VHH binders against q9y6x5. Designs and how they scored, part 83

Target 1, 379 residues: q9y6x5
Amino acid sequence: LPPKLLLVSFDGFRADYLKNYEFPHLQNFIKEGVLVEHVKNVFITKTFPNHYSIVTGLYEESHGIVANSMYDAVTKKHFSDSNDKDPFWWNEAVPIWVTNQLQENRSSAAAMWPGTDVPIHDTISSYFMNYNSSVSFEERLNNITMWLNNSNPPVTFATLYWEEPDASGHKYGPEDKENMSRVLKKIDDLIGDLVQRLKMLGLWENLNVIITSDHGMTQCSQDRLINLDSCIDHSYYTLIDLSPVAAILPKINRTEVYNKLKNCSPHMNVYLKEDIPNRFYYQHNDRIQPIILVADEGWTIVLNESSQKLGDHGYDNSLPSMHPFLAAHGPAFHKGYKHSTINIVDIYPMMCHILGLKPHPNNGTFGHTKCLLVDQWCI
Below, E stands for the ipSAE of ESMFold2; O stands for the ipSAE of OpenDDE; V2 stands for 0.75 times the mean of E and O plus 0.25 times the DockQ between their complexes.

## First folded at step 3 (VHH)

Design j4 (framework vhh_8dlx_2; at its last look DockQ between E and O 0.03; V2 from the best seeds 0.00; counts 0 for: pae E 13.3 > 2, placed apart)
Fold by OpenDDE, second read of step 4:
Structure j4 (fold): chain B 379 residues (1-379), chain A 124 residues (1-124)
Amino acid sequence: as target 1 above (379 residues)
Amino acid sequence: EVQLVESGGGVVQPGRSLRLSCAASGFTFDDYAMHWVRQAPGKGLEWIGNIYHSGSTFYNPSLKSLVTISRDDSTNTLYLQMNSLRAEDTAIYYCAAKRTYYKYGEWTIEFDYWGKGTLVTVSS
């Protein structure tokens, strides 16, 4: 039988939550499997880009999902959470669920993972749910497990997405111990439900399961605001994305816009596109705007009419507060093994290996995950 | 029918305080973030601040020291306390209700409902 893999994402699960809160179910999952304590995600540290990096192994400049809000100057198209179903945005890369179906005549399944309800390269997941935040975790899990058990051709790759603890992190801030404890307990209970469901269906021993996240969360404050309206007139630019990385499309000379913004705040770096630091791998794509603003950790870029979150993400991907974790269990993985760090793009070649797929060109390094796998030598 | 009705406006002398109220009806008040916005004569709309259903507040930095926003979900009422009023605070004050929903790490905020506004005139 072909190997099977379920990829689960809890949005905005910061890595250090594992150290600061109790997760009985997740800890049991880890004890029987593997843990990567920190996953270095891609810049910018936002939901759409990082989820697509997980399933493509590519930096954002390469797979083309460079933010949650994008603008293409040639086609005049916009991308956002409310407008994410145009294949135009996704077709610069091939996600693993497409590869899985095209290489081995297998089926893929998806419960609301970003991009899974869109035909990419004229291929859509054999089974999928349209995004709906009102659909419970239980219903998503039930559909995924049904497809894993009863599909022909068999579902060999499945993905499951959940919006917490990200939504609550934004609402309460990650430093709110009372509210976040409650939220994270619910997440752990969901993991318990997942494990129990798999055991009940006889999938637990044969199914590879990865539980991970796309980014962390940092504390924001009303005392740490950068108001762009104080630096530049709104008529001089179009705002494509706001905080903590603003994407600026000048309506006047780019240099003039840059000069008005470069000294706007000591807590914000202003980059011309060509001057974006190489370490971000965030330069070589037309969807990256001519000027980007990067706020320091915990600072929020605002306009006069903006509402503020108590927590946010999207900051420098070297910040520990932006890093998620990865846990895994199944026949492909060791038991009781902990690893310090990997890059988020390393997950893709690992998943391809587990599924017996030939990976597309990617930025991941398979060697970084060898110690997690039973069939590999640990270097 | 959804209604937002502002009250408490009028003519006040400089330096005085004023409390505005916004009575909401026809929708689930506690599901919305409530906002205060004002428009001075000949000027555009200026955002004052908001309060979430959780009770968290956010203010325009230029006005933060002079205003306090609160809400009473039991009576579906939004409040704006203004202190040390100045002539430049003369404006029509509006309350607005925003619904927020979450998708893929982003909150979408839309003003679903607006009040008709109440006039505040600060004059000696």
Scores: ipSAE 0.390, ipTM 0.792, lowest interface PAE 1.0, mean pLDDT 93
Fold by ESMFold2, look of step 5:
Structure j4 (fold): chain B 379 residues (1-379), chain A 124 residues (1-124)
Amino acid sequence: as target 1 above (379 residues)
Amino acid sequence: EVQLVESGGGVVQPGRSLRLSCAASGFTFDDYAMHWVRQAPGKGLEWIGNIYHSGSTFYNPSLKSLVTISRDDSTNTLYLQMNSLRAEDTAIYYCAAKRTYYKYGEWTIEFDYWGKGTLVTVSS
């Protein structure tokens, strides 16, 4: 029987939600499996980059999905809602579902994980759903479980993506206990439904399941705005991405643009590309712009004085508010083990090990996850 | 005052073509991705496609062979060309604008500005 793995993401699930809210179903999942309390994600702490880092084990500069909005200076292409399915953007790396389904007698399935509806290296997930946010969690789960049970060659790697609590985190902010409690209760119920469905279908005992997220969420405020228009006129630059990490393509001399921005706000760091801190691993890709602006936690870069968001992410990846968790259950994992922290890029080599795949060159460290696995020496 | 005004709707026979226009005013047209969205009787909103200030277009895969979106930045006008119309294409067609930023998990039919809509009826 080949090993099987289901990778689930609940977008924007901040690690400390586990401490601050009630999750009876998720806590039962954790009790029978493993928990990593704190996953250090990659900079910038945005959705597309971090989901691709999970499945490639690479920093953003290495896999080429460096933001949710990008410009490639070599080809003059723009990454946007209209162009996110062009393989050009994704082809700088090989995600695990491609490697998996190229093995003899294996296929991959996907319910809306970023990139799974793209033919990366001319290879699209064997079974997939085109992204559509109106599709219910139940329908996504029904398709995934049908494919896990009924496919030839068998599906050995599957992904499932859900938009919450990210959407509600942006709308209400993580400090809105009333609204976030309601949202997180609904998510816990979905986790309960997932586990119950897997048990009813006879999958629970032999399927490895990882429940994780891409990033957290921090509280924003109308009192914490950085008005970019007050510091620099639009005519001096092209705006590639805005907040909380702005990507600035100068239209005039780069030093002149930098000087106009340098003292714009004490709540924002301004970096020339070569001066971006090495700990970000965010420098060596042509899609990273000549100037980036990094807002302090909870600050919003705006083009006017108002913002409609009450929560956001994308900040410095050292911030605890940006970090998700990881929980896992299945034959590969210990039961009742809690681990303090791993790096998000460590998930990829761990998944390759579970599936018996040779990992591509990556930035993860398999040794960081050994204590989660029953077949490894934990030292 | 922001204004999006659709025009060119009406009654057409099946198999014919129709071109819709959307005149925009009151905002910097170049800063926005322009979208077409429709709502058939008794149905939810259906995204048709968009066009960015760069001229890049993206379409709903189910409609890709039947529609073409264009924009004229000199007149602040968005266009939708629809070909081989079917009875199922009967809907109110809306023009919409969204700032050119992207966030996964926020890819829903929520726009900064909406037009009033124009009715297209495909019948013999």
Scores: ipSAE 0.000, ipTM 0.150, lowest interface PAE 13.3, mean pLDDT 88
Fold by ESMFold2-Fast, scan of step 3:
Structure j4 (fold): chain B 379 residues (1-379), chain A 124 residues (1-124)
Amino acid sequence: as target 1 above (379 residues)
Amino acid sequence: EVQLVESGGGVVQPGRSLRLSCAASGFTFDDYAMHWVRQAPGKGLEWIGNIYHSGSTFYNPSLKSLVTISRDDSTNTLYLQMNSLRAEDTAIYYCAAKRTYYKYGEWTIEFDYWGKGTLVTVSS
């Protein structure tokens, strides 16, 4: 039987939630598997970019999904909710489900992982669900397990995406212990349901399961706002993305726009594209705008209006509040092993190894995840 | 039937104060954030501010010192208090009831219900 892998994402699951709340089902999963305490995600620490980095092993400047809102300077196309299924945006990389279907006579299945409902390099996931936030976790799990058990060619790679705890993190903020406790307990119960369903269907013993997330969450406040309209008039630029990383397309001279912005707030860094710190790996793509504004943790950039978010993400990827975790269980993984940190781009070459796929060139390092795997020597 | 009915508009002299009301019916008022939005002649929509069921208020910073938003959940009524009115405040004022929905890591702001607006003319 070929190796099988289910990749599960709970959006916005900050790593330190594991230390501050109880997760009995997740802890049982980890006891017989592995835990990576921190995953250093890519910059910008947003959903679309990081989900695509997990499945491609590439920095955002390399895979082309550089934000949740984008403008391509060469083609003059604008990425928004209304055109997120245009393959143009996704074609700068080859995600693992495409590789799985093209290198081997195997199928892929997807319950709403970003990009899986898009034909990328003329290849779409063999089985997929169109995005619909009203579809329950149980329905997504039912479809994934049905496809894992009843497909020819066999489904060897499956993905499952869930919006929580991100939605509640935005609404309540991560410091709201009462509301976050309720939300996180429900997620732990969903993990319990996942394990029980896989056991009931005879899948548990032969399936590799990775539970991870794309980013964390930090507390925001109406006392920590940066009003961009106090710095520059709207007639001088087109706004491509707003907060906490603003993408500015100048309508006048770039230097003039930069000079109006550079001293606007002590809680915001203003970068010309060529001055963006190298450690972000956020520079070499036509979808990265000429001027980028980066708010300090917990600060929100606004346009003569208030922020409705009590929690947010997108901030500097060196911040522990932006880091998710990774837990895994299955025949490929050691039992009871804890690892401190990996890079989010390292997940892709590890998954390729588990599935027996040749990875496309990527920014991950297989050696970083080697100690998690039973068929590798941890040197 | 869902209805938002704005009232209290009309002609007002510069420097005066005015209070607008919005009466809501046909939906569960407590489930919605309530918003005030205005549109000056020949201009786009300008956000004034909002109030959540919790009583938390958020304002357009340029208008914060000049306006106050409040709500009375017992009567399903939203209020906008405006002080020191200027000719530039001449606009149609809309009441809107909004829910946010969530898609792939972003809260999308969508107005569910809008009133027909009430005209405020600031003129001497």
Scores: ipSAE 0.116, ipTM 0.441, lowest interface PAE 3.0, mean pLDDT 89
ESMFold2 (binder alone), look of step 5: mean pLDDT 80; pTM 0.794
OpenDDE, look of step 5: ipSAE 0.064; ipTM 0.502

Design j5 (framework vhh_8dlx_2)
Fold by ESMFold2-Fast, scan of step 3:
Order: C-alpha cells, then sequence, then structure tokens
Structure j5 (fold): chain B 379 residues (1-379), chain A 125 residues (1-125)
C-alpha cells in the first residue's frame, strides 16, 4: 500500500564513532542498506535547531528555531526548553508530519522528536508522546510499532528520538574510551532491538528506516575557558544564550558593546549580525541577536565560573567533530551502498520523495541523495 | 536514602599531611561527580575541587598546589589529600554530590544536592 518511513535519531552521535568502536547490529543494518559517512549539519550545531532542520529541510534562519534558548525582538517573547510547546516558535516552517497528514490524509506517529508534541499550523502528529526523558527506549519503540501496525488512516511517517549518546558525551567527553564504549554498545543493542521488533511484527520488509543524528561532540576542558565577565560588565547587555555560541542583546550602543568584546579572547570570534559569515546561513531572522560570539572548538564561554561539561557541541558546522552520519534500510534504498557526505537539509526532500509528498520550498538539494535510492539515477 | 559520611579529621600539626575520606551510600556512586567544600570559622563556604566519574579533577586555583582529590568506585569512597597544612586550613570539610539537569540533549551541572555533615580539621601546634 502506501510507502512507510521510520526516522530514528540518536542525539549527539558523532560520525567518527563508527570508525573507533564496533557496532555489529548497525553494521548488519548498513550491509543491507546505505551509509552516508558525514552529514553536514546546520549552524548552530545544537539539538532543537538541527532536529527541526531534518524535518523541514530549512536553515535555522528560515525555520526559526535558531538556538535552544531564544529571544524574539519583534514580539519580545523568550524561548527555553520549558516554553517549547508555544506554537509561535515552531510556526515559521512546515515539518514533514504536518505535510504528510494534510496532503495525503495519512497519519503520523511520534516518540519524543522535538516539535512533535506542539500543534504547528493547527496540526499535531496523529499519535504522539509528550516529551519525558524518563520514558525508556523500549516504551517509545513499543508505541511507535503499535501505531505503525494498528492505525486508520495508516501511519506512513513515524519518528523516534533518543537522548544518547549526547547526555553521556557531555558527561564523560568523547575521548573517554571506557565510558563511551559502554554507552555506544548499549545504543548498538537498542538498534538490534529495533530491527528484531520490526521483524517480529512483520513490518521490516515494507518499512523504510533512517537512523541519523543531529550533531557530534567535542572534548572540553577547564584549561579551555573564556570568561565573558573579564570582557564586559553585565550592566551593558542581556545574555540570551551562552556557550559555545553566545547571543548578546546590548542594553547600550551596539558598537560600544562590540568594541568591548572584540579582541577579548584569541579563542572566540565576535560578529555583528550583518557580519556573520554567509556560509553559516545564520543571519536573516529576528531571533538572531545583534551580536554573536562563536567559541573555537573545545572552548567554553563562562561567567566567572568553571564549567563541568567534559564534552559539548554548537560549534562551527564545518568541523568534522560536529558531524553526524545517516544510515538507511528499506525498499526505497540500495543495498551495500556507501556515500561520503550530504547536507542535513537534504534529508527532508529525500523523505518527501520516499513518501510521495510534495515538499514545501526548502534549502535541500534532492540530487545529493539520489544515489541512495533504487528508483533514481546518480548524476 | 542518600548518605555521605566524612572521616579523617582531627587536630594536626602545621606542615603535616592529612587524608580525608567520604563514604557514599544510597545511590550509584560512579554515576556522579563529587566535590570537596570547606568552611573556616567565621567565613563562607570555599569550594576546594571536584572529581568526575571519569576521574578528571578540577581545583580551586588558590588551593591546586596543596590538595589532590581521588575516588575509589569499587568502595564508593571519595578522598581529599592535603599536604603542607597551615593554620588557615582549619575548617569543617564537606563532601557533596553534584546536581545534574538534562535538557533534551543539553547537560547542565549547576548545584550540589546532597552534603555530608562535615569533618573538622584543626591545624595547631
Amino acid sequence: as target 1 above (379 residues)
Amino acid sequence: EVQLVESGGGVVQPGRSLRLSCAASGFTFDDYAMHWVRQAPGKGLEWIGNIYHSGSTFYNPSLKSLVTISRDDSTNTLYLQMNSLRAEDTAIYYCARDRVYYFRGDYEITEFDYWGKGTLVTVSS
């Protein structure tokens, strides 16, 4: 009947983990499917922005989720994880589950993917779970597979989000071989459980499955701190976001704040909004602040205090440490094909093609993913 | 029930070394970063340093040359080694457990959630 797609994200799964650790279940998945070795994510390389880019095909300046902490200068609203249910923040784009439900009169199902518990353009996923980090991977998987097998109209698009290895990446740092080995083995076992469950329920042969992530992880240190309080007094600005990309809202003349911040640290770039590099595609949105600070890889911006993060992300999207991977299996995908790189915004038009949906205008290029698909020729 | 019990304090002569211990129970010890904090008579709390579950240590720069923090996850024990003790090191020494928040992939450690009752160290002749 209609094509079906399950999109799975393991938050913070750095691409080169695949080369440094063994993943027997993931390697079996890849052997009979496709692997994209590097996915170039959008800037800033944070969870909410990149998860929304995957399902909209848009840069952050276009979809409006420009950070995990935001301020909108036009409406004077503040966004944090506690406010993520306000549709205002999510309404600058149309995610794929909305398109799926509206174009084809099909159902969508979601287990914790950012935005899926929010009504966007008056449309919420047909089946969804409210975000709760305490809910196990098994419970999320049980709900998704139940909905894929027992829905009318049929669930044709489903999403599944898991917080690891990001939480452990922050806690241990990616260079902690012992602890990261343990965490990544557990993730591989969860991938094995996923495949086994789909086979047991008769879903495996007709379901397209994408396993991907939003960003990578880099090692941080107490020896690599930038103390913002040594650069500028708190009375001159409002801090909207801190590290590794600081969003500065001046309380005085913007040029005076900029002059106090520029040259403060050799390990941080300071940009006026109009001077943010074009390659970031991070400029044309009211939620991007007048001054942005970008720390060098592995450096943490702090306010006269130590940082307890041993790993972090949010850095320049050209850095390989910030890149995730993409693996896929199913009737739409070739078997045993390896591809070097795609842009994270390319995932959306590919998924629309697989589901037979007309994509909304987006920043992805369908040609970049053609070689993955059995019904397309590579250019 | 989370419990942290410090031991090893007492009266010590200037210039000597002392090792404090903190025995942890009621939680998975190897999942938490642990801290040492002290309070001298008539003064506020002074952070000494911490040790992550990975074994990485970070110290108050004013104290870094004088102290070493270590842990033994097999016995659920945290240690503070102090060398070249001075009269100004006289204080109640506390061990404390990190409080951790998780925000959809962002990890934040902001405050201590459990403290021991403290152990008194008096440096005097």
Scores: ipSAE 0.016, ipTM 0.265, lowest interface PAE 6.4, mean pLDDT 89

Design j6 (framework vhh_8dlx_2)
Fold by ESMFold2-Fast, scan of step 3:
Structure j6 (fold): chain B 379 residues (1-379), chain A 125 residues (1-125)
Amino acid sequence: as target 1 above (379 residues)
Amino acid sequence: EVQLVESGGGVVQPGRSLRLSCAASGFTFDDYAMHWVRQAPGKGLEWIGNIYHSGSTFYNPSLKSLVTISRDDSTNTLYLQMNSLRAEDTAIYYCAKHTEYYLRGSWDVKYMDVWGKGTLVTVSS
């Protein structure tokens, strides 16, 4: 009987929320499972890049999803949230559901995880839902649990994605205690519903469940804006991505564009591609533009227009505000174990181990997650 | 029904000041940033500036010394104060509602929506 794993993501669930709000259902899950207090995500700390890093174990420069908005200099193609279905963008890596289907006679199931409604290396998740934000958590959960119980070959890897608390984090900002309390209580209730459904269906005791997120959230303000139009005229460059990491494609000499930008604001760093800090692992891909601008935490890069968002992410991955957490429960995991920190790329080789899959070459270190697992020695 | 109605335009002499108003209805005015945009005869649209729901303002650098944007959330009214008017300020002036939307991990701005019909300002002697 092959092992089974359900990977759940609540988009934008900042690790600090666990200490500032009460989560009775999540705390009951953790009590009989494991908790990793901080997960150090990859740069840039955005949804599409980090969701793909979780399932490939690769830095963004290696898996090719380097932002939520991208331009490929070699092929002249453009990528955005509204045009994410071209396999070209996803084919620089092999996500775990593809490996699961190809190495063993097994199926994968997906409720809206980024990339799962796209054929990658000519392989699409065996069961999937096309992305639609209007589909309820309950409907996503119903489909996933149906596929886990009623599939041949058996579904051994399943994913479930939910947009909150990211959407509300952007709208209200993470410091809005009243609105964030309401949103986070609703998420905790959904976790309770998830556990209850799995128990009712007889799945709970034999299913490994990971609850995690792709990034955190930081407070923004109308007092912390960087107006790019005050630095440089639009005729000198094409803007590929804006905030908080601006991707600049020069239309004139690169050095001239750099010189116009480098001293414009004390609240952003301006890098030529080859000067991007090595610790970001964000250099070696044609989709990374010749100049990038990195705003300081809580600062928003704008054109001559305002922004109503009060929260954002995408900032330096060393910032604790950008970190999610990871909680897990199931036969592969210890009970009542707390771990301080792992890297987000470490999740992939851990999941491959649980499923008995040979991982593709990756940037994760299995040793970092050994202490979470019952079949491993933690020294 | 969402509506924006500009008023206060007309013929003004060079060097004078003028205040334009925009009356908003059909939406929660105090939740949205608002913009002023103008179009001179035979020219494209020129963005003037905006004001956040908080009252913070952002201006076109070429116009910053000549204009002030303000709002009165109690009356759902947006204002544009213009000083030292020149013949080149002759244009139709529009107010527009700011639009931001969530796209799966992104909070993005694609365009301004809900534009008023405009008010004509003619600067001549």
Scores: ipSAE 0.113, ipTM 0.536, lowest interface PAE 3.7, mean pLDDT 90
Fold by OpenDDE, second read of step 4:
Structure j6 (fold): chain B 379 residues (1-379), chain A 125 residues (1-125)
Amino acid sequence: as target 1 above (379 residues)
Amino acid sequence: EVQLVESGGGVVQPGRSLRLSCAASGFTFDDYAMHWVRQAPGKGLEWIGNIYHSGSTFYNPSLKSLVTISRDDSTNTLYLQMNSLRAEDTAIYYCAKHTEYYLRGSWDVKYMDVWGKGTLVTVSS
């Protein structure tokens, strides 16, 4: 039988939640599998970019999803979470569900993973759900498991996406122990439901399951605001993305815009595109705007009419508060093994290995995940 | 002229269902997310939910089980389906257009640049 893999994402699950809260179901999952305590994600640390990095193994500059909000100056197209259906945005890379179908003539399934309801390279997942936040986890899980169990050609790769604890993190802030405890308990219960469902269907022993997330969450405050309007007139630029990484499209001379912004706040770095630090791997794409503003951890870039969140993400990807975790279970993985850190782009070559796929060129290092796998030497 | 016009309000008994409509004109309706907001007597505005142009929806968690938002881009119409109405659901219901910039999972009145005049829903026995 061909190997099968289910990739599950709980949006905005910060790695240290595992240390600060109780997760009976997830801990049981980990006991029978593997844990990577910290996953270094890609810059910027936002939902669409990082989810696409997981399934392509590429930095954002390479796969072309460089933010949740994007603008292409040539085509004059806009990308947002409400406007993500144009293949134009996704076609700069080949995600693993497409590779799975094209290389092995297998089927892929997806429950609301970013990019899965769009034809990429003229290929769409054999089974998928259009994104709808009102659809319950149970319904998503039921569809995924049905497809894994009854499809022909067989579904060998599936994705499952859930919006929490990100939404609650934004609303309450990650430091609200009372509210976040409640939210995280619900997530653990969902993991319990997932495991139970797989066992009931006889999938548990043979299915590889990865549970991970795209980014963490940091605490924000009304006392840590950067008002952009105090530094530059709105008529001088177009705002493509706001906080904590603002993407600026100048309407006047770029240098003039830069000069007005460079000293706007001591808690914000201002970069011309060509001066963006190399460690971010966030330079070589036309969709990155001429000027980017990067707020310090916990600081929020605002306009006069902007609403504020108590938690946010998108900051420097070296910050621990931005890092998610990875847990996995199945025949491909060891039992009871914990690993300290991997890069988020390392997940792709690992998944390709598990599925027997030839990976496309990527930025991941397969060697970083060898210790997780039973068929590999741990160096 | 940009305009939103709500309809479908009225007096209903508890436990009943009601469907509100919002007719949009004067802008490219299918390019924007739309919101439903209500205001009960003597209370502030309460966000009900929104719908993306793609059809994706977000709801106030307190109301999610009771409401469904949908849209018909061919007729430039927004809908709010309400089920199992209670007395506390008595309010003026507004539809609102979202501005160009949108952050998922957040709402603010400041991000709503066009409003209807509202339609009154009274739930009473």
Scores: ipSAE 0.010, ipTM 0.274, lowest interface PAE 10.6, mean pLDDT 92

